# VH-VL binders against Probable nicotinate-nucleotide adenylyltransferase (nadD), part 3

Target 1, 199 residues: Probable nicotinate-nucleotide adenylyltransferase (nadD), of Chloroherpeton thalassium (b3qyz5)
Amino acid sequence: MKKIALFGGSFDPPHYGHFALCTLTRELFSPEKIILSISKNPLKGSANAPEAHQLAMAKLMAEELGKTGPVFEVSDWELRRAGFSYTIETLRHFHAIEPNAELLLCIGEDNYQIFEKWKAYQEILQLAHLVVFARSGTQGEQQSSRIIPPERYTWVQLDLPLSSSDLRREIAEGQDWQAKMPSSIAAHIAAHRLYQNEK
Key: E = the ipSAE of ESMFold2; O = the ipSAE of OpenDDE; V2 = 0.75 times the mean of E and O plus 0.25 times the DockQ between their complexes.

## First folded at step 12 (VH-VL; from U5 with heavy chain D52E)

Design V2
Fold by OpenDDE, look of step 12:
Structure V2 (fold): chain C 199 residues (1-199), chain A 120 residues (1-120), chain B 107 residues (1-107)
Amino acid sequence: as target 1 above (199 residues)
Amino acid sequence: QVQLVQSGAEVKKPGASVKVSCKVSGYTLTELSIHWVRQAPGKGLEWMGGFEPEWGETIYAQKFQGRVTMTEDTSTDTAYMELTSLRSEDTAVYYCATGSGSWPYYFDYWGQGTLVTVSS
Amino acid sequence: DIQMTQSPSSLSASAGDRVTITCRASQGISRYLGWYQQKPGKAPKRLIYDASSLQSGVPSRFSGSGSGTEFTLTISSLQPEDLASYYCLQYDSYPFTFGQGTKVEIK
């Protein structure tokens, strides 16, 4: 069966942590394609980049990933919708487009721990297999949400210290940050003076 | 079970600010999503804003955007709602509400309400 | 935003009567609708969630039905203690919105 992996959330900015998650997903599941679904930013006007730049940087990331292997795509479906989107809505959308594909929903451990709080979480579990990325050395699996059947998720231990929040701060403070992402994305950030403090 | 205990009634002048507290017990604040609803005298319920765990963000109703701030102190398991630039129309009973357990959890637990009166 | 139109705004009925309250959404909200009861001077209490699921501890005379854009709350046999205002709430999408409310009086 054809597999499609979905990464949702904010890539603001994308970094080598995201790169590692995507390449590892490719290695483990051999999906036909991996889709980066860009969500709307609820914090407009803050230290975050405009949505247009987030989309541009995500496309650059997909291009960089494409140099290493199979097809990476960026979806702006959530950006084109009114308001914010729930994960279930995104899954319904992609299921409708690819009804015969097995959807892999890639999430972090933090979200896994509160998964029962997600809108229509039971339907999510019907539509997608969860790929849960957790930091090494955590007992997250043992403290897992009891509402998720074991056959409905795959636990992947991967310690990724990089965060977009930290990078935004580093960029604003003029610290060394360029090596933490592909050069094409770093160049984009520099050229458009993203994540700078407003004077 | 969850219990929500709110701060006492407030009387404010127009232009002033009010900060209502909501103390959580039975569960930790980190385990709950706190929302705020108000009700003007003799009127219906109005959603003001609240925390959405799936997004990890606090969402505010547009009507109150820029004038309301919802915060939490996890060390004391207390949620706060601050409303600034008060007007007579802001006179209302303010409720904190939450849910426990799985989706849908809106809203099976309510505070007792806090009356805020805005008058000259 | 999703508007919730609740009807009627008020009603008066006798004990034992069947009472029905309706909420209509301006767009489809699936089954993400709750019903709340509020007695005078008290905080609201959830009666129904997901359009038709009865809250634990709520009498079986209360029931909810509907999906999409039309929803109903039914009290099969009105009791004196049911004197209250009732509100529907959609939680399909932000901002969450309540109906205008229905005041139920007992003759």
Scores: ipSAE 0.810, ipTM 0.896, lowest interface PAE 0.6, mean pLDDT 93
Fold by ESMFold2, look of step 12:
Structure V2 (fold): chain C 199 residues (1-199), chain A 120 residues (1-120), chain B 107 residues (1-107)
Amino acid sequence: as target 1 above (199 residues)
Amino acid sequence: QVQLVQSGAEVKKPGASVKVSCKVSGYTLTELSIHWVRQAPGKGLEWMGGFEPEWGETIYAQKFQGRVTMTEDTSTDTAYMELTSLRSEDTAVYYCATGSGSWPYYFDYWGQGTLVTVSS
Amino acid sequence: DIQMTQSPSSLSASAGDRVTITCRASQGISRYLGWYQQKPGKAPKRLIYDASSLQSGVPSRFSGSGSGTEFTLTISSLQPEDLASYYCLQYDSYPFTFGQGTKVEIK
């Protein structure tokens, strides 16, 4: 059955944590496509890159990831819509495009823990299989398993404490941030002086 | 089961600020998504803003952006709404509201309301 | 912003009467609508969610229907304790918006 994995995020900026998640998903599930779906944040502050730069960096991320397996692509569908995008709307969109594919929705552990609060979460489970990337092992999974049936998710432990929020602060403060991402993305950030507004 | 207990009534002058508290009991604050709704005397309900767990962001009604801040203190399970640059039309009862269930959890638990009176 | 228009703005009815309150959205909101009751001096109480789902503990004389832009709340046999203002709320998209309210009085 054709598998399409979805990673939602602002990738603001991308970092090796994102790369690890994407690479591991490719190895574990062998999807025909991995879609980087750029999230819209209408509440963007001065600490965030403009949407055009978020899209550009996501494309660089897809290019770097694709060097060893050309299954990565970027979707700007959420950016073209008004306001914040709910995940259920993104899933309906990709389900309409690929009704015969198994959609793998890739989310972090913190989102899994509150998944029942998401708009139309029951329909999300009907449209997609969750892939949960978590720092916690089996104990963390057990604490959360009551909410989602075991057949509807896969728990993947990945202990990689990188965050775009920390990186944005580190860039603004002039700390050593370049080593946490591929050089093409670091060069883009430097060339456009991104993330300097709060400093 | 869930109880939301708000701070007491306040009287403010125009231009001042007010910070209303909402203490959660029966649940921890992190299990809930707190929203704020106000009601001017004799008028209808007006949604002011709330935390959206899917986006991890607090969403404010456009009318209040720049004047309202909604925060949480998880160590005391207390949510706060601060409204600045008060005007006479901000006189209202302010409610915190939430739900303990799954989506749509809006809104089966309400605080008792906090009257804020703005007068010169 | 999605405007929610309720009708009537007020009504007066006898105990035992069937009461219908309508709410119209300025654009389609699917089924993402709730109904709330607010008794004098009290906080609101949710009666209905997702247009037609009855909240636990709410009497079965309350029911909701509709989808898209037109919605109704029905009280099949009005009781004295139903003296209240009633509001619809759309939660299809932010900002969430309430209807202006319907005041129900009992003659």
Scores: ipSAE 0.668, ipTM 0.831, lowest interface PAE 1.0, mean pLDDT 89

## First folded at step 13 (VH-VL)

Design W1 (from V2 with light chain R31N)
Fold by OpenDDE, look of step 14:
Structure W1 (fold): chain C 199 residues (1-199), chain A 120 residues (1-120), chain B 107 residues (1-107)
Amino acid sequence: as target 1 above (199 residues)
Amino acid sequence: QVQLVQSGAEVKKPGASVKVSCKVSGYTLTELSIHWVRQAPGKGLEWMGGFEPEWGETIYAQKFQGRVTMTEDTSTDTAYMELTSLRSEDTAVYYCATGSGSWPYYFDYWGQGTLVTVSS
Amino acid sequence: DIQMTQSPSSLSASAGDRVTITCRASQGISNYLGWYQQKPGKAPKRLIYDASSLQSGVPSRFSGSGSGTEFTLTISSLQPEDLASYYCLQYDSYPFTFGQGTKVEIK
């Protein structure tokens, strides 16, 4: 069966942690394509980059990842919608487009732990197989979810020392950050002076 | 079960600010999503804003954006709602509300309400 | 924003009567609708969630129905203690929005 992996989030900015997640997903599941779905940020004016730049950086990420593997697609569907999108809405959208594909929803352990708080989480489990990325050393995999059947998720151990929030801070503070992402993305951030503190 | 206890009634002048507290018990604040709803005298319920766990962010009603701030002190399990530039039309009972179960959890627990009166 | 149009704004009925309150959404909200009861001087209390699910501890005379854009709260046999205002709430999308409310009086 055709598999499509979905990564949601802001990727603001993208970093090699995201690349590792995507690469590992490719290796484990051999999806036909990986879709990076860019979500809206509910907090405008924060330290986040404008949506246009988030989208641009995501495209650069996809381009970089595409050099070594299957097609990476960036979706701005959530950005084009009025208001904010729930994951179930995103899944419904992609299911409608690819009704014969198995959707793999890639999420972090933090989200997995609060999955029961997600809108229509039962329907999400029907529409997609969860790929849960957890840090090594956690006992999360040993704890069965109360709500997620074992056959509906795959636990993947991966250390992710990078965070977009930390990067935003580092960029604002003028620390070394460029090596934590592809040069194309770093160049974009520099060229457009993203994540700078407003003086 | 969850209990929400709000701060006492407030009387403010126009242009002033008010900060209402909502102390949580039964669960930790980190386990809950606190929302705020107000009700003007003799009027209906109006959603002001609240935390959306799926997004990990607080969402504000557009009507109050720039004038309302919702914060939390996890050390005391207390949620706060601050409303600035108060107007007479802000006179209302303000409620904190939450849920402790699986989605949907809106809103099976409510505070007792805090009357805020704005008068010159 | 999703508008919730609630009707009627008020009603008066006798004990034992069947009472129906309706909420109409300006767009489809699936079944993501709750009903709340508010007695005078008290905080609201959830009666129904997901359009038709009865909140624990709520009398069975309360029921909810509907999906999409049309929803109904029904009190099969109105009791004196049911004197209150009732509100629908959509939680399909932000901002959450309440209906205007229905004041139920007992004759």
Scores: ipSAE 0.806, ipTM 0.903, lowest interface PAE 0.6, mean pLDDT 93
Fold by ESMFold2, look of step 14:
Structure W1 (fold): chain C 199 residues (1-199), chain A 120 residues (1-120), chain B 107 residues (1-107)
Amino acid sequence: as target 1 above (199 residues)
Amino acid sequence: QVQLVQSGAEVKKPGASVKVSCKVSGYTLTELSIHWVRQAPGKGLEWMGGFEPEWGETIYAQKFQGRVTMTEDTSTDTAYMELTSLRSEDTAVYYCATGSGSWPYYFDYWGQGTLVTVSS
Amino acid sequence: DIQMTQSPSSLSASAGDRVTITCRASQGISNYLGWYQQKPGKAPKRLIYDASSLQSGVPSRFSGSGSGTEFTLTISSLQPEDLASYYCLQYDSYPFTFGQGTKVEIK
């Protein structure tokens, strides 16, 4: 069956943790396509990059990932919409485009812990199989397993010490951050002075 | 089993601010998604804003944007709604509301309401 | 913003009557619609969620129907304790919006 994996996020900035998750998804599930869907957050703070730069960096990420095989794409569908968007709406969109594909929705463990509070979470489970990325020492699966049928998710343990929030702080403070991402993305951040408090 | 207990009635002058509290019991505040709804005397219900778990953000109705702030103190399990630059039209009963279950959890638990009167 | 037009604004009916209240959304909201009852001096109480799902503890004489843009709350046999104001709420998209309410009175 044709498989399409979806990663939603701001990628703000992208880092080698994102690369590891995407690469592992390719290896574990062999999807025909992995879509990086840029989330719309109208309430973003001053520490976030403008949407145009988030999109540009996500495209650089997809280009770097695609060097070993062109399965990665970026979607700006959520960015082109007015107002707030929910994951269920994004899934309906891609389901309409690819009705015969199995959709894999890739999420972090923190979001999995509150998944039952997401809009239309039961329909999400009808449209997609969840792929949940968790740290190896975390015990979040048991409570959610009672609510979410085991056949609707795959638990993948991957301990990644990187976060975009830490990186934004490190860049703002002038710490050594460039080695945590591919050079093309680091160059983009530096050239546009992203995540700086001043000029 | 969720109980929401709000602060008492307040009388304010135009231009002042009010901060209404909503103390959660039976659950911790972090287990809930608190929203605020008001009702002017003799009028209908009006949604003011609330926390969206999927985005981790508080969403405010545009009508109140810039005048309302909704915050939470997890150490006391208390949610707050602060409305600034009060006008006589802000006279209303203010409710906190939530639900403890899965989506859609809106809104099977309500506070008792807090009357805020803005003298004209 | 999604406007919820609720009709009628008030009605009077006899005990035992079938009562129907409607809400129309200005755009499609799927089934993401709740119905609430508010008795005088009390906080609202949820009766129906997802357009037609009955809240636990709510009498079976209450029912909801509809999807898309047209929704109905029905009370199959009006009881004295059903004297209240009734509101619909859409939760398809922010901002969430209520209908203006329907006051139900018993003749």
Scores: ipSAE 0.663, ipTM 0.831, lowest interface PAE 1.2, mean pLDDT 88

Design W3 (from V2 with light chain S30D)
Fold by ESMFold2, fold request of step 15:
Structure W3 (fold): chain C 199 residues (1-199), chain A 120 residues (1-120), chain B 107 residues (1-107)
Amino acid sequence: as target 1 above (199 residues)
Amino acid sequence: QVQLVQSGAEVKKPGASVKVSCKVSGYTLTELSIHWVRQAPGKGLEWMGGFEPEWGETIYAQKFQGRVTMTEDTSTDTAYMELTSLRSEDTAVYYCATGSGSWPYYFDYWGQGTLVTVSS
Amino acid sequence: DIQMTQSPSSLSASAGDRVTITCRASQGIDRYLGWYQQKPGKAPKRLIYDASSLQSGVPSRFSGSGSGTEFTLTISSLQPEDLASYYCLQYDSYPFTFGQGTKVEIK
C-alpha cells in the first residue's frame, strides 16, 4: 500500500543531519512521498530565521535530496495556521488528503520518550506508524514497551551529531559552518544575512 | 502516587514579588508537566500557565505575561512560580498541578496550595 | 480564549436527588473537557476526563456527557459528602480555561 513519511521540524537551518535522516528513511521504507512539514513556533525570537526563509531553505533541502530520488515535498500547512500546531492536527490533515496511505511519523528518540504526553497520542497511533530515530545502543522496547504497542513503532538506530541550535550560534559567531550543509543552503543564508547578531 | 508539597503562606506588599515552590516526590520532575492554577478567596479556579511537553515550551496565560516566570530545578525536583509587581487582586491560593501517566494528565495531582496575601 | 459558561452558579438539593451541572464552550472543544470537585479548604480533585471518562476511584454516581460545545456532569443520587464546588476545565487549546464553578449545598 502507499506509504507517506512525515518529518516535522523548523529546519532552521537544515543541515547534513537532516539529510541523513531523510535518506535513510527513503532507503528503509521506500515511501512514495516524504513530506517535510515546517513547524511553527510563535515564541521563537530574533535568533531564528523568518518563516519565509525557513520555508525557502526547506525547499532547497527538498531539491537537493530530490537529485537522488524525487519523492520529497515541502508542506507549509502548519505555517499557515495560527499559533502552535499539535501533531494530531497535522496527521488529521494528511489523513484527510490521503486516506488510503500508510502514514509514517518520523520522530526523534527524545520525542518518543514523552510521546504519551502528546495531545491525543492514541489517535496519532491509529493514524500513523512511528519511525523512531534513536542513538546507537538504545533499546526502544525497554523504554516504552508497556505503553506503546510494539507493532506501532519501528526503531532506527542513527547517531546524529549535528544541531540547528549549534549551527545558529556558529553562524552568529562567524565560525566555520558552511561545510555542515549543502552549498545552496549556505549561499541562501549568506545572501540574506540570516542568523546574524544585532549589535 | 505523585505528591506535590508547596511552600508556606506569604504576606506581601503591592509591588513586591513572590516565588512559590512545589516539590515533587514519588516521581522525578522530568516525568511530569507542572501547571499553576490560582484561586482568589471565595472565587473560582484560574489557570496561569504550564509546560507543554509536545512543544517544549512554557505557555503563560496572557493576563500574566511579563509578570510570571515558571521554572524547574531538576536537581531538587522542585518547580517554581514567581509572580512580580504584585497587586491586591493577586491575593489567592496558588496551586501546582500535574498528572502521572499519559495524555490527558490534566490534573489528577495537586499541591496543597499556598496562600499569598497582598495587602497595602 | 475559549470561554466556559457554567450553570447554575449554585444549587441546593436534598440527599438522594439527581443533580446536573452544565458547561458550555464558546467554540468546539471535541471531548477535551474535565470535571473537578473541590471540597471546602481542599485542592481540587478530578472526577471526569475526556468529557465522560470516570477517574479511577470516583464513585459511579458521577457521570459526564457531551461533546463539542455542551457538557453535563450528573450526580445520580446526591450524598452528603458531595457538598463541594464543581468546575469544568477545557484543555483543547491554550490558555486552558475553567468554568466559574457551581457550589452544591445539601439541604
Scores: ipSAE 0.734, ipTM 0.865, lowest interface PAE 1.0, mean pLDDT 89
Fold by OpenDDE, last read:
Structure W3 (fold): chain C 199 residues (1-199), chain A 120 residues (1-120), chain B 107 residues (1-107)
Amino acid sequence: as target 1 above (199 residues)
Amino acid sequence: QVQLVQSGAEVKKPGASVKVSCKVSGYTLTELSIHWVRQAPGKGLEWMGGFEPEWGETIYAQKFQGRVTMTEDTSTDTAYMELTSLRSEDTAVYYCATGSGSWPYYFDYWGQGTLVTVSS
Amino acid sequence: DIQMTQSPSSLSASAGDRVTITCRASQGIDRYLGWYQQKPGKAPKRLIYDASSLQSGVPSRFSGSGSGTEFTLTISSLQPEDLASYYCLQYDSYPFTFGQGTKVEIK
């Protein structure tokens, strides 16, 4: 069956942690494509990049990922919608355009732990297979919610120390951050002075 | 079960601020999503805002944006709602509400309410 | 924003009567509607969630139905203790919005 992997988030900024998640997902599931679904960021302060730049950087990330192999896409569907989007809405959207595809919803362990709090989580489980990325050393799988059948999720241990929030801070503080993302994205951040305190 | 105990009644002047507390027991605050609903005397219920765990953000009703701040102290399992620039129309009983179960948990547990009276 | 239009605003009925309260949404909200009971001087209590799911501990005389834009709360046999105001709540999207409420009086 055709598989499509979905990564939701702001990717603000994208970094090699995201890169690793995507390439590993490709390796594990061989999806026809991986979609980076850019979500609206409620934080529009100086600490976060404008949505236009988030989208631009995501596209750069997809381009960089494309150099490693097919196929990476960026979706701005959530950005074009009014207000914030629930995951179920995003899944319904992609299911509608790809009804014969198996959707792989890629999420972090933190979201997995509160998955039962997500809107229409039962329908989400019907529409998508969960790919849960958890940091090494965690007992998260042992603490998994019984509401998620084992056949509906795949647990992936992957230690990813990078975070967008840390990068934003590092950029603001003038630390060495450029090597933690593709040079094209770093250049974009520099050119537009994103994440600067004076902005 | 969840128990929500709110702070006592408040009387404020126009322009003042009020901070209502909501202490959680039975569950930890980190396990819950707290929302706030108010009710003017003889009027209906009005949602003010609350935490959406799926987004990891507190969402405020536009009507109160800029005047309301919802915070949490996990060390004391207490949620707070602060409303500034009070006006007479803000006179109401304010409720904290939550749910401990799966979605939808809106709202199977309520505080007892806090009357805030704004008068000159 | 989604507007919830609740009707009637008030009603008076006798014990044992069948009572129906309606809530209409300005747009489709699927089944994401709850019903709440509020007795005088008390906090609201959830009766129904997801349009038709009965809250634990709520008497079976309460039932909910509907989907999309039209919803109903039914009390099959009104009891004296059902004296209260009733509110619908949509939680399909933020901001969450309540109906105007229905005050139920017992004759």
Scores: ipSAE 0.894, ipTM 0.948, lowest interface PAE 0.5, mean pLDDT 94
Fold by OpenDDE, look of step 13:
Structure W3 (fold): chain C 199 residues (1-199), chain A 120 residues (1-120), chain B 107 residues (1-107)
Amino acid sequence: as target 1 above (199 residues)
Amino acid sequence: QVQLVQSGAEVKKPGASVKVSCKVSGYTLTELSIHWVRQAPGKGLEWMGGFEPEWGETIYAQKFQGRVTMTEDTSTDTAYMELTSLRSEDTAVYYCATGSGSWPYYFDYWGQGTLVTVSS
Amino acid sequence: DIQMTQSPSSLSASAGDRVTITCRASQGIDRYLGWYQQKPGKAPKRLIYDASSLQSGVPSRFSGSGSGTEFTLTISSLQPEDLASYYCLQYDSYPFTFGQGTKVEIK
């Protein structure tokens, strides 16, 4: 069956942690394509990049990933909607356009731990197979076994120390950050002076 | 089960601020999503704002944006709602509400309400 | 924003009567509707969630139905203790919105 993997988030900025998650997903599941679904920025007007730049950087990330193999797309569907989007809405959207595809919903352990709090989480489990990326030393799989049937998720142990929030801080402070993302994205950030402190 | 205990009644003048507290017991505040609903005397219920776990963000009704702030103190398991620039029409009973367990959890637990009276 | 139109605004019925309250949503909200009961001087109490799921501890005489844009709360046999105001709530999307309320009086 055709598989489509979905990554949701702001990717603000994208970094090699995201890169690793995507390439690992490709390796583990061999999806026909991986879609980076760009969500609306909940922190508009803060130190975050404007949505247009987030989208641009996500596209650059997709291009970089594409150099390693086909399969990466960026979706701005959530950006075009009013307000924030629930994951179930995103899944319904992609299911509607790809009804014969198995959807893989890629999430972090933090979201896994509160998955029962997600809107229509049971329907999510019906529409998608969960791919959960967890850090080393966590007990998340055992704790959530009552909520998510074992056959409905894949636990992937991956320790990624990178975070977009840390990168934003590093950029603002003029620390070394360029090596933590593709050069094309770093160049974009520099060219547009993203994540700079307001003076 | 969850228990929500709110602070006592407040009397404020127009232009002042009020901060209502909501202490949680039975569960920790980190396990719950607190929302606030108010009710003017003899009127209906009005949603003010609340925390959405899926987004990890507090959402405010547009009507109150810029004037309301919802905060939490996890060390004391207490949620707060502060409303500034009070007007007479802000006179209402203010409720904190939440739910336990799985979605949907809107709202199977309510505080007893806090009357805020705004008068000159 | 989603507007919830609740009707009637008030009703008076006798004990044992069948009572029906309706809520209409300005747009489709699937089944993401709750019903609340509020007795005088008390906080609201959830009766129904997901349009038709009965809250634990709520008498079976209460039931909810509907989906999309039309929803109904039914009290199959009105009891004296059911004197209260009733509200529907959509939680499909933010901002959450309540119906205007229905005051139920007992003859």
Scores: ipSAE 0.870, ipTM 0.938, lowest interface PAE 0.5, mean pLDDT 93
Fold by ESMFold2, look of step 18:
Order: structure tokens, then sequence, then C-alpha cells
Structure W3 (fold): chain C 199 residues (1-199), chain A 120 residues (1-120), chain B 107 residues (1-107)
């Protein structure tokens, strides 16, 4: 049974939290392919990297992850689309490419809690199995007021306190941020002076 | 059962700003996705913007970009829409709208409307 | 932006008549369309969502159909209380857009 896992995000910047999620997914589900789908954020502010740099850093992340096996790839399909993009559209795209594959949609617990508010969430559940990453102390929320059938999701416990938003602030403030990501990505950020306030 | 109660009518001069409130009861704001719709006298409905749960962001219609701000105070369960640099064309009834269910929740609950009149 | 064009702009019909209102989208919107009723001086009320699903508490004389670019609201037997303006709304993509409205009068 061919499995393809999908991780959506801006990866702005990538960090070891993203690496941990991807590595754990590889261990638990043994997918033939893990796709890092770069989300188009039409509401970008000055604190975000340009899309070209987000794509470059996601490719560096895929390269680093792929050193132990070439199952990782980056998709810029969402970036190439006009207007706003919804997860259902991304899933339809990959379903059309791989109609016989089981799609694993990897999401955080926050998104799981409001999943029924997502556009066409019923179709999402028909196209994909949810892999929900939850922090410590949230085990009981697998059974919360969600109407998602239990066979449509897998709950995975992983408590990592890293966030791209905190990292963007730490880089701008000159804090010691380089240890939170692989050196290739840190070098890219430094070389292009991303996320920095000019001094 | 969701109830949306809006602030009262306002009269403004061109160039001023208005801030309309929408008090939620029966639900908390965090359970809802508030959108704002206006209607000029004798005219149709016009969507202004609203919160998109999938992205966790407020989306504004391009026509109002730079003039509209939509905020929420979860401690009082009150949503706000502020429109600045008012023009006579902004004379309208302003509605907050939402839904309590799953997608698509647009829009089975509406506030009573707030008339904003802009005249020189 | 997706333009929503309603037809007719107004109509006048007798009680008991079958009436139809159409809404055309400038591009395909799948089934992501709602129908709303607005009585004079009142906030709108949702009648139909997802093109054909009837909102709870709405009389069964209201029905919706269509997908893609062409949609229809039907009132199978017009009642005096159906005097209102009717609007379609597309929610396939932002910005969400309403049709111009159809004013329904009872003869």
Amino acid sequence: as target 1 above (199 residues)
Amino acid sequence: QVQLVQSGAEVKKPGASVKVSCKVSGYTLTELSIHWVRQAPGKGLEWMGGFEPEWGETIYAQKFQGRVTMTEDTSTDTAYMELTSLRSEDTAVYYCATGSGSWPYYFDYWGQGTLVTVSS
Amino acid sequence: DIQMTQSPSSLSASAGDRVTITCRASQGIDRYLGWYQQKPGKAPKRLIYDASSLQSGVPSRFSGSGSGTEFTLTISSLQPEDLASYYCLQYDSYPFTFGQGTKVEIK
C-alpha cells in the first residue's frame, strides 16, 4: 500500500522541530514519499522571508532529511497558484497525481481542534488520513467534541517547544539562534541577512 | 443558540472613523468565525472581511484594504469592525455574521445591523 | 474576484406560483454557494447552503440546485411571507461575493 505524507507550512525558517516531526512520521508510517508543501501566505509582513528564500530553505531541509534516505521532496505547487489556497485543493492535486496512494495529512493539534471549520473538511477526510501531532498533556483531547471518526486519524505525541515565529524574533534580536537548525540553513539565513533588523 | 448584538446607529462626517461592536452570547468568540457584511440603502449585500480559521488570519476585501480593521476581544466576547477615512459612499447598515456549526458556516447567525450615516 | 449575477433583478408573482431565481458565477465555484432571504428592515437569513442543502427550520417549499457556474433557487408555492429580497453568496474563494439580489413581490 503506497503511502505519501504531506506536511504543509511556510518553513519560515525551518528548525529542528520540523525535522523531528518529519523523522517521526518516517519511522511510524514508512511512507514512500514525504512532501514538504510550501504554503502561500498572501498576508505576508516584513518579518517573513521572501518566497524564493522560503523555497530555498525548504529545499535545504529536504536535503538534510534525505541524507538517511531519499523520500523527502519539496512542492511549490501552492506557491505557483494565484490567490488563496486551501488544504483541500492541495489534496485534490496530489490525489490526481497518485490516485492509488494513501495520503497522510500531517497537522498540529491546534488545527485538529478546529478541523470541522476547514473548507470541505468532509472531502479532506475522504482523500486523506490525518496524522495529528499533539503536545504532552493533550492525550485526552483525542476524544474531544470533534466529529471526526476515529478511523480517520492517528494521534502522535510529540512535545517540542520550537516555533518559527520565536526564531524570527530571536534572529532579529541577535540571540543565539543557530543551534536550533542545521548549519546549512543557518548559513543561508546569515548569508542573505534574513529576518534581521538593520544595525 | 448564538446571539449577536451590535452597537447603535452612528452619524459621522467624511474623513472620520467608526467602530462597530458585535457582542456574542450563547457561544464564545473562539468558537466562531466572525465576518462583516454591509448594505448601502436600497442596495445589495457586500462582504467586507472575516476570520479564516484554516489560516488563523483575518481576510479583508481588497476594496477596504488599508481602511478596515477587524478585531476581537475574547475577554468580553466582542468583535469590532473599524472603518476609517469615511466617505458618503460608506453610508450603510453594517452586519456581523457567523455560524456555530461545521464548514460551511456562512452565515446562519446575523447581528441586527448598525446604521452608519456619513454626511457632510 | 468572482462576479455573481442574479436574474431576474425583480419579479412579481401570485401566491401559489412556482418561482425561480438564477445565479451565475463568472468562474466555476463547485457547489460552494448559499442562498439568503432578507425581509425589509431585517438581517438576512440563510435558506440554502452548498447549493442544495436546506437550512434547518426553512420551509420545504424552498430548494436549491446547480453546480459549477449556474445555480437556481426555487420556491415551489409562493407564500405571502416570502416577500423579500434574495441573494446568492459564493464562498469558494476570497473575497466572498454576493449576487446583486432579486426582489420578490406578491401580486
Scores: ipSAE 0.701, ipTM 0.858, lowest interface PAE 1.1, mean pLDDT 88

